# Ledger of designs, part 18: VHH binders against q2ydc9

Target 1, 344 residues: q2ydc9
Amino acid sequence: MASESAGPAELGFVEAAPSWRLRSEQFPSKVGGRPAWLSAAGLPGPPELACPLCGRPMAFLLQVYAPLPGRADAFHRCLFLFCCRTPPCCCGLRVFRNQLPRQNDFYSYEPPSEDPPSETGESVYLHLKSGAHLCRVCGCSGPKRCSRCHKAHYCSKEHQSLDWRLGHKQACAQTDNLDNIVPDHNFLFPEFEIVIETEDEIMPEVVERDDESEIIGTMGEAHEEELESMAKHESKEDRIFRKFKTKISLEPEQILRYGRGIAPLWISGENTPKEKDIPDCPCGAKRLFEFQVMPQLLNYLKADRLGRSVDWGVLAIFTCAESCKLGIGYTEEFVWKQDITDAA

## First folded at step 4 (VHH)

Design x10 (framework vhh_8k46_1)
Fold by ESMFold2-Fast, scan of step 4:
Structure x10 (fold): chain B 344 residues (1-344), chain A 125 residues (1-125)
Amino acid sequence: as target 1 above (344 residues)
Amino acid sequence: AVQLQASGGGFVQPGGSLRLSCAASGFTFSSYAMGWFRQAPGKEREFVSAISGSGGSTYYADSVKGRFTISRDNSKNTVYLQMNSLRAEDTATYYCAADLGYKRGFGPTYPYDYWGQGTQVTVSS
């Protein structure tokens, strides 16, 4: 698939949204909270969602709803990004792709209603249509069950212990109240909707205004000599950082950039992936760039206000070029981290 | 091939009414959202109204809310825009458009993928 033929980038921005709009049946792109799982079956298990470095459960970071046109098997398609929140680690990252045909066992053939549901907002959905139980702390697959009440479920002993300390010990004897009282475990990131705008659509006037061709015309040959001399002294790293800064400055609130098959926007020339650093899909296809997470997202995760839990310059997500149906559920894809310190 | 043909435009005095039609072919009409957009002389193209594939949800620009009604007849592969209480500022070429995506996500589901040729509406006394 030719990356050169890809259209303009789409930019993601965070907005507050009512909880019903962030449920699975609304096919959201969202930050934080619990995952709004696409398929109710074949969820990644606790081992797949444990940090490979420290073994602790990872936190859900974001999901991007990115269907592929003309692909019956990818009519619904979503990418789920997880990160480690356990200091000193905070470096574990995993991303999963799930896709469904239009006719499936979980969702209506017709588009979702954009009207609020008639029901009073139901709190946390911890049981899926497939019969799978979700962890009370993180909303990921919860195969562990509370031995006393048999109604609370957990992904790990760590989350069971966390919930026990924060209220389940007292609530366990009062099972009728479990669905109404899920405490804030201070494990989930703050929840926001990701709203999408095209870069071309929102920035065409600014690009025209930034045209410097008239400067060359007014200054003549002496100015051209000066500009040429300055360009010779600009390093590749300086050019890369200037491009990054310019793109961010036009829309400083962008938390992600989406463009399947385009080139990633790097903060520096250091620690960029080479072909050998990007594993091929197990199906045999190459991976290509799909989207990147911008440093602006950190401001919404409370990472800089409550202390340094996670940090990055850019997270670049690469997915199977064929968007294959590998296995029965969620397929692990590849994420590359480029840190801000690489630019310093 | 996807084809959208808008019709029903014309001249009308302020306070009058017109009904625009958009005949669609080349896709499963009942499965996809349809929209109306307009472009007035010297202005950018603007959103007017949209309707979901089933017809269960409708959306209107603030400037037309309460005056315009979007509807569809899936048996005839046609979307309609009923325009009441027309004003001079409603003068524009009106375009119908198809969003062949199930829901707006990252990728080609927005802006609308397919456009009709347009039909001119002139509101003047």
Scores: ipSAE 0.275, ipTM 0.623, lowest interface PAE 2.2, mean pLDDT 79

Design x11 (framework vhh_8k46_1)
Fold by ESMFold2-Fast, scan of step 4:
Structure x11 (fold): chain B 344 residues (1-344), chain A 125 residues (1-125)
Amino acid sequence: as target 1 above (344 residues)
Amino acid sequence: AVQLQASGGGFVQPGGSLRLSCAASGRTFSSYAMGWFRQAPGKEREFVSAISWSGGSTYYADSVKGRFTISRDNSKNTVYLQMNSLRAEDTATYYCAADSGYKRGFGPTYEYDYWGQGTQVTVSS
């Protein structure tokens, strides 16, 4: 038997879903809204969720539920990606990994129910089983408390001020219904479920392009070394972009590609990370590629339609090769942004 | 917890067809990825096919591609394996299995938590 080739990539697509399916107990992969946190304890604090470039609170972009088969400590495992939405910055990115064994303090040993819960209304759950309070605007850790009602919580003064203007000033006196009525702050991205499908099943007849097919023009019987030096070749940049376009054209609605340990699909040969650019995990292990976010996602965020400057060619997420277990807390991983840039 | 009951095996001549069914109990059936495996006497268990929790995606071993079709009916809590163009080498006990991996994925490398009783398939002339 031949050596096993790398497995097919899994492709992510967005679908509308009722709010209850996107709550933590359903272990969702999702875009936008508030994070559906995995562990109810050890959440990243406001400093860890502040943009590394401008210091403002980041917006939740997406999460991918990505358990590791055969790993008891990673029976539940989720990756949470955040981005800066504050112009002119809009460049800051952070990603966190959380994982739990099957037996844990937060979730049933058995799979979640597929029956809709009795309460499917517009209620926003801003208090976790750990006793942690969540920000009324973003759903991230909210250690700041409203001085008047002591029931509303916030990650930052910025979000406290935003909520105050948009309704909390009026609602502060009616504290009994605070958790049931949350205004639209125009801070969160639109919310969708991410559905995963295997690329090999979607495109079973697609064959990987041979390297020789990338060469344009032949010079008869010339030696390979002479052909490489003299024959017309498609540039490395053009080859990379053609490969990218081909992979995307087969399923243009793909918003992510998942494949732990495979090679990332780059939009260009420019601004790709070298080994030195990918920091090792604090545990001492190397990081490896896990998934990438495709430019198609931007069309679902309404970012380009609203004139907002959130953009990317590809976002590539790298995680600890050992998927190290550090208690119940959230571990920061590494994200690399490759931009789409026209030659000026 | 899920309980699986496989059925539909029997004797068939080469070139014939059989449809296996695996009935599951439990309200969380549609959260489970489902797989079919087989084991011939004196051989290791072999992966045959898998289907995602939604039924939107399927996976097949190379030995059965184009001949076998996996499907599921979540309203009936049942997964099916339609076996066409059967060969002597398809003779085995067939097992259905469920993976409690909470909607993430499926395939030959996934750990299957729940196993049904086997159903014997014998292809002989």
Scores: ipSAE 0.000, ipTM 0.296, lowest interface PAE 11.1, mean pLDDT 78

Design x12 (framework vhh_8k46_1)
Fold by ESMFold2-Fast, scan of step 4:
Structure x12 (fold): chain B 344 residues (1-344), chain A 123 residues (1-123)
Amino acid sequence: as target 1 above (344 residues)
Amino acid sequence: AVQLQASGGGFVQPGGSLRLSCAASGFTFSSYAMGWFRQAPGKEREFVSAISGSGGSTYYADSVKGRFTISRDNSKNTVYLQMNSLRAEDTATYYCAKDYKRGFGPTYAMDYWGQGTQVTVSS
């Protein structure tokens, strides 16, 4: 049981990165742009990537590279989070897990290169090694083909129409330009790398100071009794919110907290999931908490550009405890939204 | 090429101590998490301990917590495993591993590049 021998939570922060670092071969954790798919086969189809509330195509929000070192079948492992960006809805959420063994048909056995490739440039990958075509707008599975040029692919009629209005109508006969040049559709979120820091590494100076202070404070039994007495008068709701604020105040730029199998950090005691609210995996295993998205991420998503904006207090992602592989490709997991209004 | 050379194994009686060392070369050592894994005959490889690139965070399997201590010296490109209060169940070949790619999780995805070092705990 290597998965439960964790120390403190791991925190995610956004940083600008060159496009080559965010490609699938680099196994990125990232926000926005198009998904850097792991397996080139078994991608979620348009029905799986439609908003469960309004039925329109969802936007890619983020992905997390989170391998399980004790498992040969989960040597590479990624979680992909999607959200509805379509006004007036902007409420739907879906999350998918994909995993691969180290020896696979898509990636080198050896670690990814830390050096940039010989050519510097932005390339939009619109087809995968499996032969699957990607939507020209969103980078998700694109089974719908342009009836005129037969070169552009789309997940939906909505994205086909959007692309047609924004340039494909003029470019339809220019097949050589379609693979590499893609207009800005105002659909994708801004793109950033997610960099990882452990909570313990960030706080060494504070911990050392507190330790010296605590040694002095512990010399008196009265101090411990007074602190315990004060704590007993605080409401459960106040304690939850104080814990949340304290954890955020130590690193205000954190957009993500990761800790597979630990307890989530909630913004309030309201609208937290009960065991019955978290579906079991179709394989029969229970789901456990894996990571959560913090409200700080919203500050990096351009609200004005989206019109009616996406919003949350906390998004908590729960995954199969056994990290199973029922079918080929991408397995849908569970996301719970706790809103800021629940704490108001 | 990445190379990891594990050493320091041997024969000890129950309750004894050993210090394992892993000398690393061929990569920017301080940029990668390092770990120790072990494999007893007929069993799968088991996670033992891991340390972040800076040395600020350490992780331990429940079976070794309180008995083993992982550390690193980035100036010497070396990671260590101090093994105290050894038990017969700790008998295994111990492998030093480098992080394949820093991902989320306490142990990260690890690679094994050395032949390992044998630890035998017997009376």
Scores: ipSAE 0.458, ipTM 0.724, lowest interface PAE 1.0, mean pLDDT 80

Design x2 (framework vhh_8k46_1)
Fold by ESMFold2-Fast, scan of step 4:
Structure x2 (fold): chain B 344 residues (1-344), chain A 125 residues (1-125)
Amino acid sequence: as target 1 above (344 residues)
Amino acid sequence: AVQLQASGGGFVQPGGSLRLSCAASGFTFSSYAMGWFRQAPGKEREFVSAISGSGGSTYYADSVKGRFTISRDNSKNTVYLQMNSLRAEDTATYYCAADYSRGFGTKSDYAFDYWGQGTQVTVSS
């Protein structure tokens, strides 16, 4: 095997894409819409996708396709992030990891075609190859079946009622072809592809410690007390926020930073996780940082409406250091939310 | 199907030069990182060089840095490895590989797959 080499962070940016490019067989990284599930089996159920704080169904926020080089069992690997959109709450978050070997029951051994398929329509596919049914509203596991048509499936009575009001009441009495045409329920986030650029292509890090040391050493004693006053004036919080803003200012449109095992970039020194705050994987391994969601993403989610909506400074995702295959399906990982209001 | 055809190998004297080519087909070439790997007799396969889809980023193993140059021509679906100041220790079969997995972490850790036949490079003595 080729030896692996670690690099600087990779940055994620949103871009409009045709719907066929965001289907599961394209192994996308994407924001919004319905999840492009990796494994067609072992999907998280409605209880795992309910907000832990208010119990309402969570909305799919994004997925990151992040294979592990050299790992046969993680040839395909994807992380799925969900958040609560219910205005009184908007605080619940969950993240799930799924991985597959190259030879599996769901996808071709060969890489996906990059040519548009013959079928590029707006049809929503709500039935997976495993036989699993997906909710007509959110695209998550849908074990609840419409008792009349037996063709529409839902994760919850809430989504069944929502769909009924917005069109299924009429469609329930019509042909199968109409089941592939789904109304906009105003529940899903806007859908975008996430495109990747490496940070070292944009902003190579220059070590300037020696220059700063020289500057301090060459300044006259007349300015020494002024330098101490300036140093005292810049608090730890100011330094952290300055570093954050500097990294963001070079690429303001970055919605995501990826770097498995690197240190997260925090917006403030308040409410950063301690080691004890990050639970170990049930397999016994520690969790390590994998990626973070930047506040810039909020501008694309239509989350800046009048009233309460989803909000964060940074979302940091931590995953099993061994990327274990503990279960047969989707493994819940850990997400830490640092709010901008935590800066004090 | 993805096809990668490496060529340009041969034998040279120490200090000589060779240019390897890898012709690719079956995928949108400009969207994938390309890499070169080598395997000498009795040794492990090792990373040599990689280039991003756009050509904007290049990466080299310490053993070849300053001597080898990777480049690509996306209009010809071809990646190249210019090898200068060749040494006996550069003797190996050279393989080109595509990182067809466009995921996060793959460019940093070189998640390449090998589809083509290698090309032999022999630096005499």
Scores: ipSAE 0.441, ipTM 0.753, lowest interface PAE 1.0, mean pLDDT 79

Design x3 (framework vhh_8k46_1)
Fold by ESMFold2-Fast, scan of step 4:
Structure x3 (fold): chain B 344 residues (1-344), chain A 124 residues (1-124)
Amino acid sequence: as target 1 above (344 residues)
Amino acid sequence: AVQLQASGGGFVQPGGSLRLSCAASGFTFSSYAMGWFRQAPGKEREFVSAISGSGGSTYYADSVKGRFTISRDNSKNTVYLQMNSLRAEDTATYYCAAGSYKRGFGPTYEYDYWGQGTQVTVSS
C-alpha cells in the first residue's frame, strides 16, 4: 500500500552504450533492441507475447534490473515491458518478471566484469545457453524454424515473412554467418542503457521544499488566511498536474521513476487505478507499485519512423507484493496506462 | 584472497573533518558497489553511504546528508568517505563493504565482503 512507501524515487535516464554492455551477463537496465533475457529457460511463448488486443507480436520496450535485498530467490530480478507497434492497434501492453537465486544454471556466482569481453563485435546472439532459439526479428522465443534452411527461427509467421522479405530469402542458402548478420526490420526500438540516479541526490535542497512553505516563511502570519483561501479553491486536477510538472522540471530527461511500494506520480487525476482495478497475483498476494515510464521516453523511441505508433502519459507497473517464485519461468505482472488525453 | 582495508580514522573535535579510505584487492573493483557502514558501542550496524560500481550513483543516510561525501577511484581500487561537520553522534567504527550485482537501486546492495574497520572518535 502507498501508506507503506519508503524513501524517494530513483530516476532513470537513457545513455548510448556499446552492445556488449547490454548483454544478459551484464544484468542491464535498458530500452529497446531485443530483450536481454534473465533466465535462459522458461521464456514467455509466442501466445504470451502476442498483443492482447490485435494478436500481433509485441515489440520489446524496456527492462529494469531490480533485485530485492535480503531475498535469496530474487538475487537477480528483472522486469520486461512489451508494447504493440502494429497500426492501427498500438495499444497492447504486457510486463513480465523473472528472478533467479545467486547460484543458478545461467550466470557466474561472481559479479560480471566491467571490462570488454574478447568478443566486442555487433553480433546478434539468437541461441541461449538453455538451447532455446530466439526469433531473428524480435529476440523473443522462436519455436518456428525456416522450412528451407532450418537455421533461422521465428516467434510467428508475421516475423518469418518480414525477415524473408528483407533479406533471409537471399541469405537462406548461405547460412555460414546467419546469426552474425541481421537486417534492420524497422520493428525494434532504438537501444539505450538506462542509468539510475536517486531523485533527492540530484537536487536535495529543492526536491524537499515547496513554494508554499517558502511563501509562508517569507510572508508570515499576515497572509496565512489568503493562502488558505487560495488553496481551498484550487482544483484537484490543478494540484495533481502542478505536482507532476514540478517533479518533471527538476529533471526533464527522466524516462522512468523507480520506487517499490511508493505512490506513483500521475499526470492527472483522471483514469488513475483504484485498488480494485489492480488484479491480485495468481499466487494470491496483492500487487504494489514498482516503477513508472515517463512520457519523455517517447522522444527516444523514434516512434515517428513508421508513423506515431505508441503513446502514453504515464505507464505504471505493479508487481506481486511477495515477488513470488514460480519456478524459473517468467511471471506476468500488471501495467496501467494513463493517457495524455486523461489530463484536464 | 579478498581484502578491504579501511583507514583514516582517529580523534577529531566537533565541527572537524576526516577523510576515510578503503583500499580493495582480490576482486574486480569496478564491478562492485561500495558502501560505508558504522557501528557505535552497544548499537546495531548502521548504513552511512553507498556508491555504484561506475561512481554514477551515490546514496546517503538522512543523518549524514550534506555533511558526508562518498567517492571512488577505480584506477586505485579505493573508495573514500569525506566527513565534514562531525558531531559526537558520528563516533563509531566505520566499515567499508563491497556489494555485488545491484546497479543503482538504493543503499540495499548485497554486501559480500567487509573490511576490518577504522575507529572515528568525535570529542572535545
Scores: ipSAE 0.014, ipTM 0.395, lowest interface PAE 7.1, mean pLDDT 80

Design x4 (framework vhh_8k46_1)
Fold by ESMFold2-Fast, scan of step 4:
Structure x4 (fold): chain B 344 residues (1-344), chain A 126 residues (1-126)
Amino acid sequence: as target 1 above (344 residues)
Amino acid sequence: AVQLQASGGGFVQPGGSLRLSCAASGFTFSSYAMGWFRQAPGKEREFVSAISGSGGSTYYADSVKGRFTISRDNSKNTVYLQMNSLRAEDTATYYCAADSGYKRGFGPTSAQYDYWGQGTQVTVSS
């Protein structure tokens, strides 16, 4: 398809929100915590949520509620992004799409109430209306149950052992309070609502950057040949980075850019995907760009730039061009990671 | 629109202490890494210290490591430089600078910083 001039992208920003607003019934876009699953059935299993590089359970990173207007089968639609938090790896990524028609087995045909429910607070919901049980640590599918109480559920032996050490050993004797007695496992990312706003379509007037002129003047008396050599050496990398940085600087708190079918905003010209690098959907359709996660998100995840934690330049998410409906299940989509070091 | 106002400089004897402040306005402070640079008369500008937008990561020049501490208060849009055990060689005009951090590598180079303050003078002598 012809490259359209950048359409109005939607920008995602994080905000603190009460827990009830981040439950599945509110169809949230959110960062961190446990996934607010869309379909209550057909959840990805522990193998699908294991890191493809180290095999350990992945942590939920974010979800974007992204329905497709005019598509009856995608009246509700959500994308779920997971990442590895296990040092020394911290590199694995997976993304899943789920969609439902308006008339479905899980949610009312009518819109949800905008008023707080009678039950407000910090209650953790660890079982779904489908009868599926969720892991006490991560909130993903938990087919493994505690052999002692049969009421606590886990995705993996790793999470069962973690929960046992941090509180379940004592709480196993108090099974009637399990849903309200969940310790902080230090596994989940901090939880925030994602608020989506449209990017300004009005281009700012292009002006020369006075900061660059001041920096050159204050940093010394570089010779003309040295300045020309420096400009030649850095021009492509610096221009790509400055373009990226300028686009981001208009809304510096953006953690996400959304625009199904638009061109991604890359931090560098290196390690960008070619068509052959993006797998086709199992349904046979090509994938197209849907959204990208910006570096700003790392500031909210307690991720250090130089630490042994999650890191990226840009995460670009590609989804089935036809947004195919494969039953009630979750369809794995594609993530491309452009590392910040690719800019060097 | 964007302003960085450095303050807290002055005259101090060797071994003394000073705390510099840089008040920021006109941008989303928590999204920007902040740095301190200094320039002595007749010398080029040199890196002193830097702090990430969240405050989770800090960097120091070897000449100041263990003596200077950088910190920030995002609720007050202010970055600080606590300078202890000052030496005559620390005499310089100190500048604060802001780096948008979207490259996620803020380094010691001034070229990575988007906005610069007007500076505050520190003089260490007997």
Scores: ipSAE 0.000, ipTM 0.084, lowest interface PAE 23.3, mean pLDDT 77

Design x5 (framework vhh_8k46_1)
Fold by ESMFold2-Fast, scan of step 4:
Structure x5 (fold): chain B 344 residues (1-344), chain A 127 residues (1-127)
Amino acid sequence: as target 1 above (344 residues)
Amino acid sequence: AVQLQASGGGFVQPGGSLRLSCAASGFTFSSYAMGWFRQAPGKEREFVSAISGSGGSTYYADSVKGRFTISRDNSKNTVYLQMNSLRAEDTATYYCAADTSGYKRGFGPSTYEYDYWGQGTQVTVSS
């Protein structure tokens, strides 16, 4: 209760960034494109990245670099969110957590330079230091290999067929620069860096009191009963939505809010999770709120270019309270979707 | 060896101003985030402000926001804390700290991010 987590949330905003800033060794928080994987080993397989509702490969939505300052085993820590983009569905969501100690098999103990490297090109990296191959379409684990060139890899038959139609058929013989010749498959979301800042909060109670005082003073006592009747009939739903609108209006461009262990900001009182709706971690620990994705992100995703696009009011991400390490790879966490229509 | 030397503390009346300085040596200063923390008698150490290695990002505790300004001069290997509109509750020993990890670690600074600490400089706001 007395923790620093009781303070204001951290807000995320999208910014254009050069491709080198969004590589794994820069430990980015980012939207869209391909995942900048943290551990090069233990990646989720194609079954874990298939939509739980329609079975089609999901698209990478965003990642948040969120270390736990008190934990040596979570010196590097990142959350990866995926969503279904298949027009008949567009409802499936999955989130994965990965964490590493400072001394690990993948990254230098010392931090990377903040200065641009000598090579700042827009190269696509489709292989990891572990030797794992990534899907040429989505950048997720690619166990399927092109039978002709043996250099292109895919997570699924769907992505192999998509790449073949849109460029690989012609480019298959140009294997020496295959990683430099990746067409736009219209599958990945547009790519942005997420930059974080602390929320600036005006005291809403003081502002609301000033408004009430001004209104009462202007209208006089003759209208007091009408104002009292209106205030008395404000529903809990109206209060929740007003609070949401107030928080959004302070920084309209916020695409996420981060605050591990704080209360989520809901768009309505409908379709909010109860304790029983949030599964415990397989390690036995409860899950707690970590961050939420705001509806503002939809404006950057070009989501409406699909016949039935992905949409949400709020996506709330819940993670293991102990941030456990059950194995050597990526641990699935929990995401709750509150739709925009829930606010109606 | 990494060394941090905080200075600029003193006695000031409420409403006054002080500028604290932290001179750093023994590491590539521009590559690492720097923070200011304070500890009042009988209280735990609390976060005050932090600045990224480039100076492009700054963080402030709610209690000092709008009154304190953190800055750095990478050519002089020095971090500054400009303290305006000082209050009695700002009385504390102020410590500068270096996060020599250099990684983007979480969204808020904490004592666990900082592996090197200065000796501290006393600020007293009274009378």
Scores: ipSAE 0.000, ipTM 0.234, lowest interface PAE 13.3, mean pLDDT 78

Design x6 (framework vhh_8k46_1)
Fold by ESMFold2-Fast, scan of step 4:
Formats: C-alpha cells, structure tokens, sequence
Structure x6 (fold): chain B 344 residues (1-344), chain A 125 residues (1-125)
C-alpha cells in the first residue's frame, strides 16, 4: 500500500453528464441523484440508511469509484456517502464501501460499452439484477411495497407518502412502465459527474512539509493538542487556515480531495479527530483517511441557494486499511465532520 | 476488436534515446487511461508510466522520473513514451495497456483492461 500513497492528492470537480453515463454499468463517480449501486446484492437496508440522529431517511450525497491497485478483490470499488436533509437535524452522515473482483455476478469481465444506449429516455432504474427493489423516491433499498399496485417500492412510509402526493396516486392503477415516469420529489440533490485532476506536485507551496505525521496525520494532530498554550494555539490556527486557503485558491472549484493514506486538509485546528475517535474496522485493521468533501460542494447542492450556511466545512472519510470484505456486500466505514465555525 | 500496437523499440547505446508509440483501436481512446509497463528476462512486469484519458495527470516510476516523458494524442489514438538517458537496466520488453473509466487512486498497478504485444528495447554497448 505504501506505493499507492506516493503521489499527490487527486481533486474532484463536478460536470454535467447525460443520465446513462451515470448508471452503475459505467462505474461512475458522481454527486446527487440516486446511488449507482455497485453490487446488486447486500445493499444497506432502511435502518442503515436512516439518520442516526433523527431516524429519517438520508439523502444520497456522492459516490467515488476508487479501485485498489494490487487487489484482485477490489478491482471494482466504490464509496457511497449519505447525509440527512431533514430540518432541524441535517447532521447525520454515513458512508459505505462495496467492492467486487473483476469476475463477478453483476458485470462483464470486459469494460462497459461506450456507446449511448438506443433508449435515450428519462428512465429510472428501480429494479436491480439481483431482483432487489429500489425506493421510487431515493433509489435506496425499498422493501416496503404499495399495498394497492404491488409494483411501487419504498424505503420508508415517509417516502411512500411523498410519492403518493406527487403522482403515484394517479399512476397506481396503471400496469405499464411505472419505473420510467418518476416525478421530482425535491428530495434528491442535483446530479453531476465527478471528474478527476491531479493536484500539481511541481509547486513547492502545495507541499505539506510541516506535517510530522505523514503516515497517519490524524494521530499526530491529536497529540499536538495536549501541548498547546494560548499563544501557540493562535499561531497554529493561522497556519492551518492559511494552508487550507492556499490549497483551495489553487483550484476553487474542487469539491473533493482524494488521497488514500495521506493527511487530511483541515479548515482549522478545532474539532479534528483523535485516534480514539476513529473506530477500528470490525476485521481488526485500523482505518485510514481516504478522501474529504470540500465546502465548495454545497454551492452545487442548492443548499446554499436555500439560505443554508456553509456548515459542513470538511467531511473526512476513513476506510479500513486492509479494505476487507466482511459479511454482506456493503461495509459501513467512518465519516468525521469538521464545521467551518468550530471554535474550541 | 480492441487492439494496442506498440512500436519504436530497438538497440541503443547507454545515454541514447528512443521514442515508443502505442496505436490504439476498437475503443473510445479519450475515455481510457494509458500505461507503459516493462518486463526484463527473469523479472516480474513493472510499472513505468501512466497518463489519464484527458492527459491532465501523469505518473512515473521513481527509476525513470526525469528521464522518461509520457504523452498522448487523442486525435491519433496514440500514446507515446519518450525515453532519454537510457541505461542498461532499462533493457526490457515494453508493453502499453489501457484502463477504462479511471477512478480515484494511482494508475501505477497492472490492473489494466487491455494489453498490447510489446516492443523490445535493448540498451547495451
């Protein structure tokens, strides 16, 4: 794994794309819409996708396609991030990892077709190859079925009620193409492809020379907290913020930074995770940093347009260092939220 | 059908230069990352260099950094490897490879979808 972290961070940017290019068969990295699930089996259930704080269904935020070099069991690998959109909460976060070998039950051994499908419509795929049904509102596992038509599926009563009011009541008696005509429920985030660019390693100002804990940055940051005085803390905060601002100013449109095993880029020295705050994987391995979501993403989610503050600051995603496969297909990983206004 | 045809190899003295090319057909070239790998007799295949589909990201093995330059011409469906200051240890068969839908993470491993036949490079006096 050491050779994988030798390079600079990779930056993610949003770009408009046709819907067919963002489907599971294309192995997308994307923001918003419904999840483009990797494995058709072992999806997180409604309990795993309920906000841990308020219990309501979470919205899909983004996914990153991040295969692991040298790992036959991680030839396809994807991370799925979910967040709570329900006021007054809006604070719950969960992230899931799924991986598949090249030979698997869902996808061809050969790469997917690059030609647009002959069906170029606005069709929504709500039934997976495994036979699993997806919620008409959110595209997550939908074990609850409409008692009248038995064709519409939902993750929760909340989404069933939402769909009923916005169109399903009228469509319930129809027996054809229910999956192809889905109204906008104003629950999903706007959909974009994530395109990748490597951060320029030639520029000396981008090099993180002051991080003494290059192997596991989070642990070094936590230790330093114990040694700070008021004067030293103020100087350190200025340095951390200047570093953050400098890296953002080089590419202001970056919505994420990817670098498995590198140190996260924090907006401040406040509310950074300590080693004890990052749970070990159930397999026994430590978790390491994989990617972070930048505040710039909020501008694309219509959250800013609704008068919501930039309160996500940084979201840091930590994954099993061994990228293990335990139990069923989707393994929950760890997300840490640092807010832009965190003080002490 | 997918085809990758590597060419430009040959015999060269230490300190010399060679330019390898790999002509691709049968897929949308700009959607694929391209990599160069090499294998010397009795050794395992090793990474040399890689370039993203757009050409915006490049990767080099430490042993060739500063001496080799990877580039691509998407209008010609061709990837190039300019090799300068060649050494005896650069002697190997060089293979080009294509990887669909580059995700996050380095392109330095040999999990590539398509492989070419290779071109022999021999550096000796």
Amino acid sequence: as target 1 above (344 residues)
Amino acid sequence: AVQLQASGGGFVQPGGSLRLSCAASGFTFSSYAMGWFRQAPGKEREFVSAISGSGGSTYYADSVKGRFTISRDNSKNTVYLQMNSLRAEDTATYYCAARYKRGFGPLTSDEYDYWGQGTQVTVSS
Scores: ipSAE 0.601, ipTM 0.777, lowest interface PAE 1.0, mean pLDDT 81

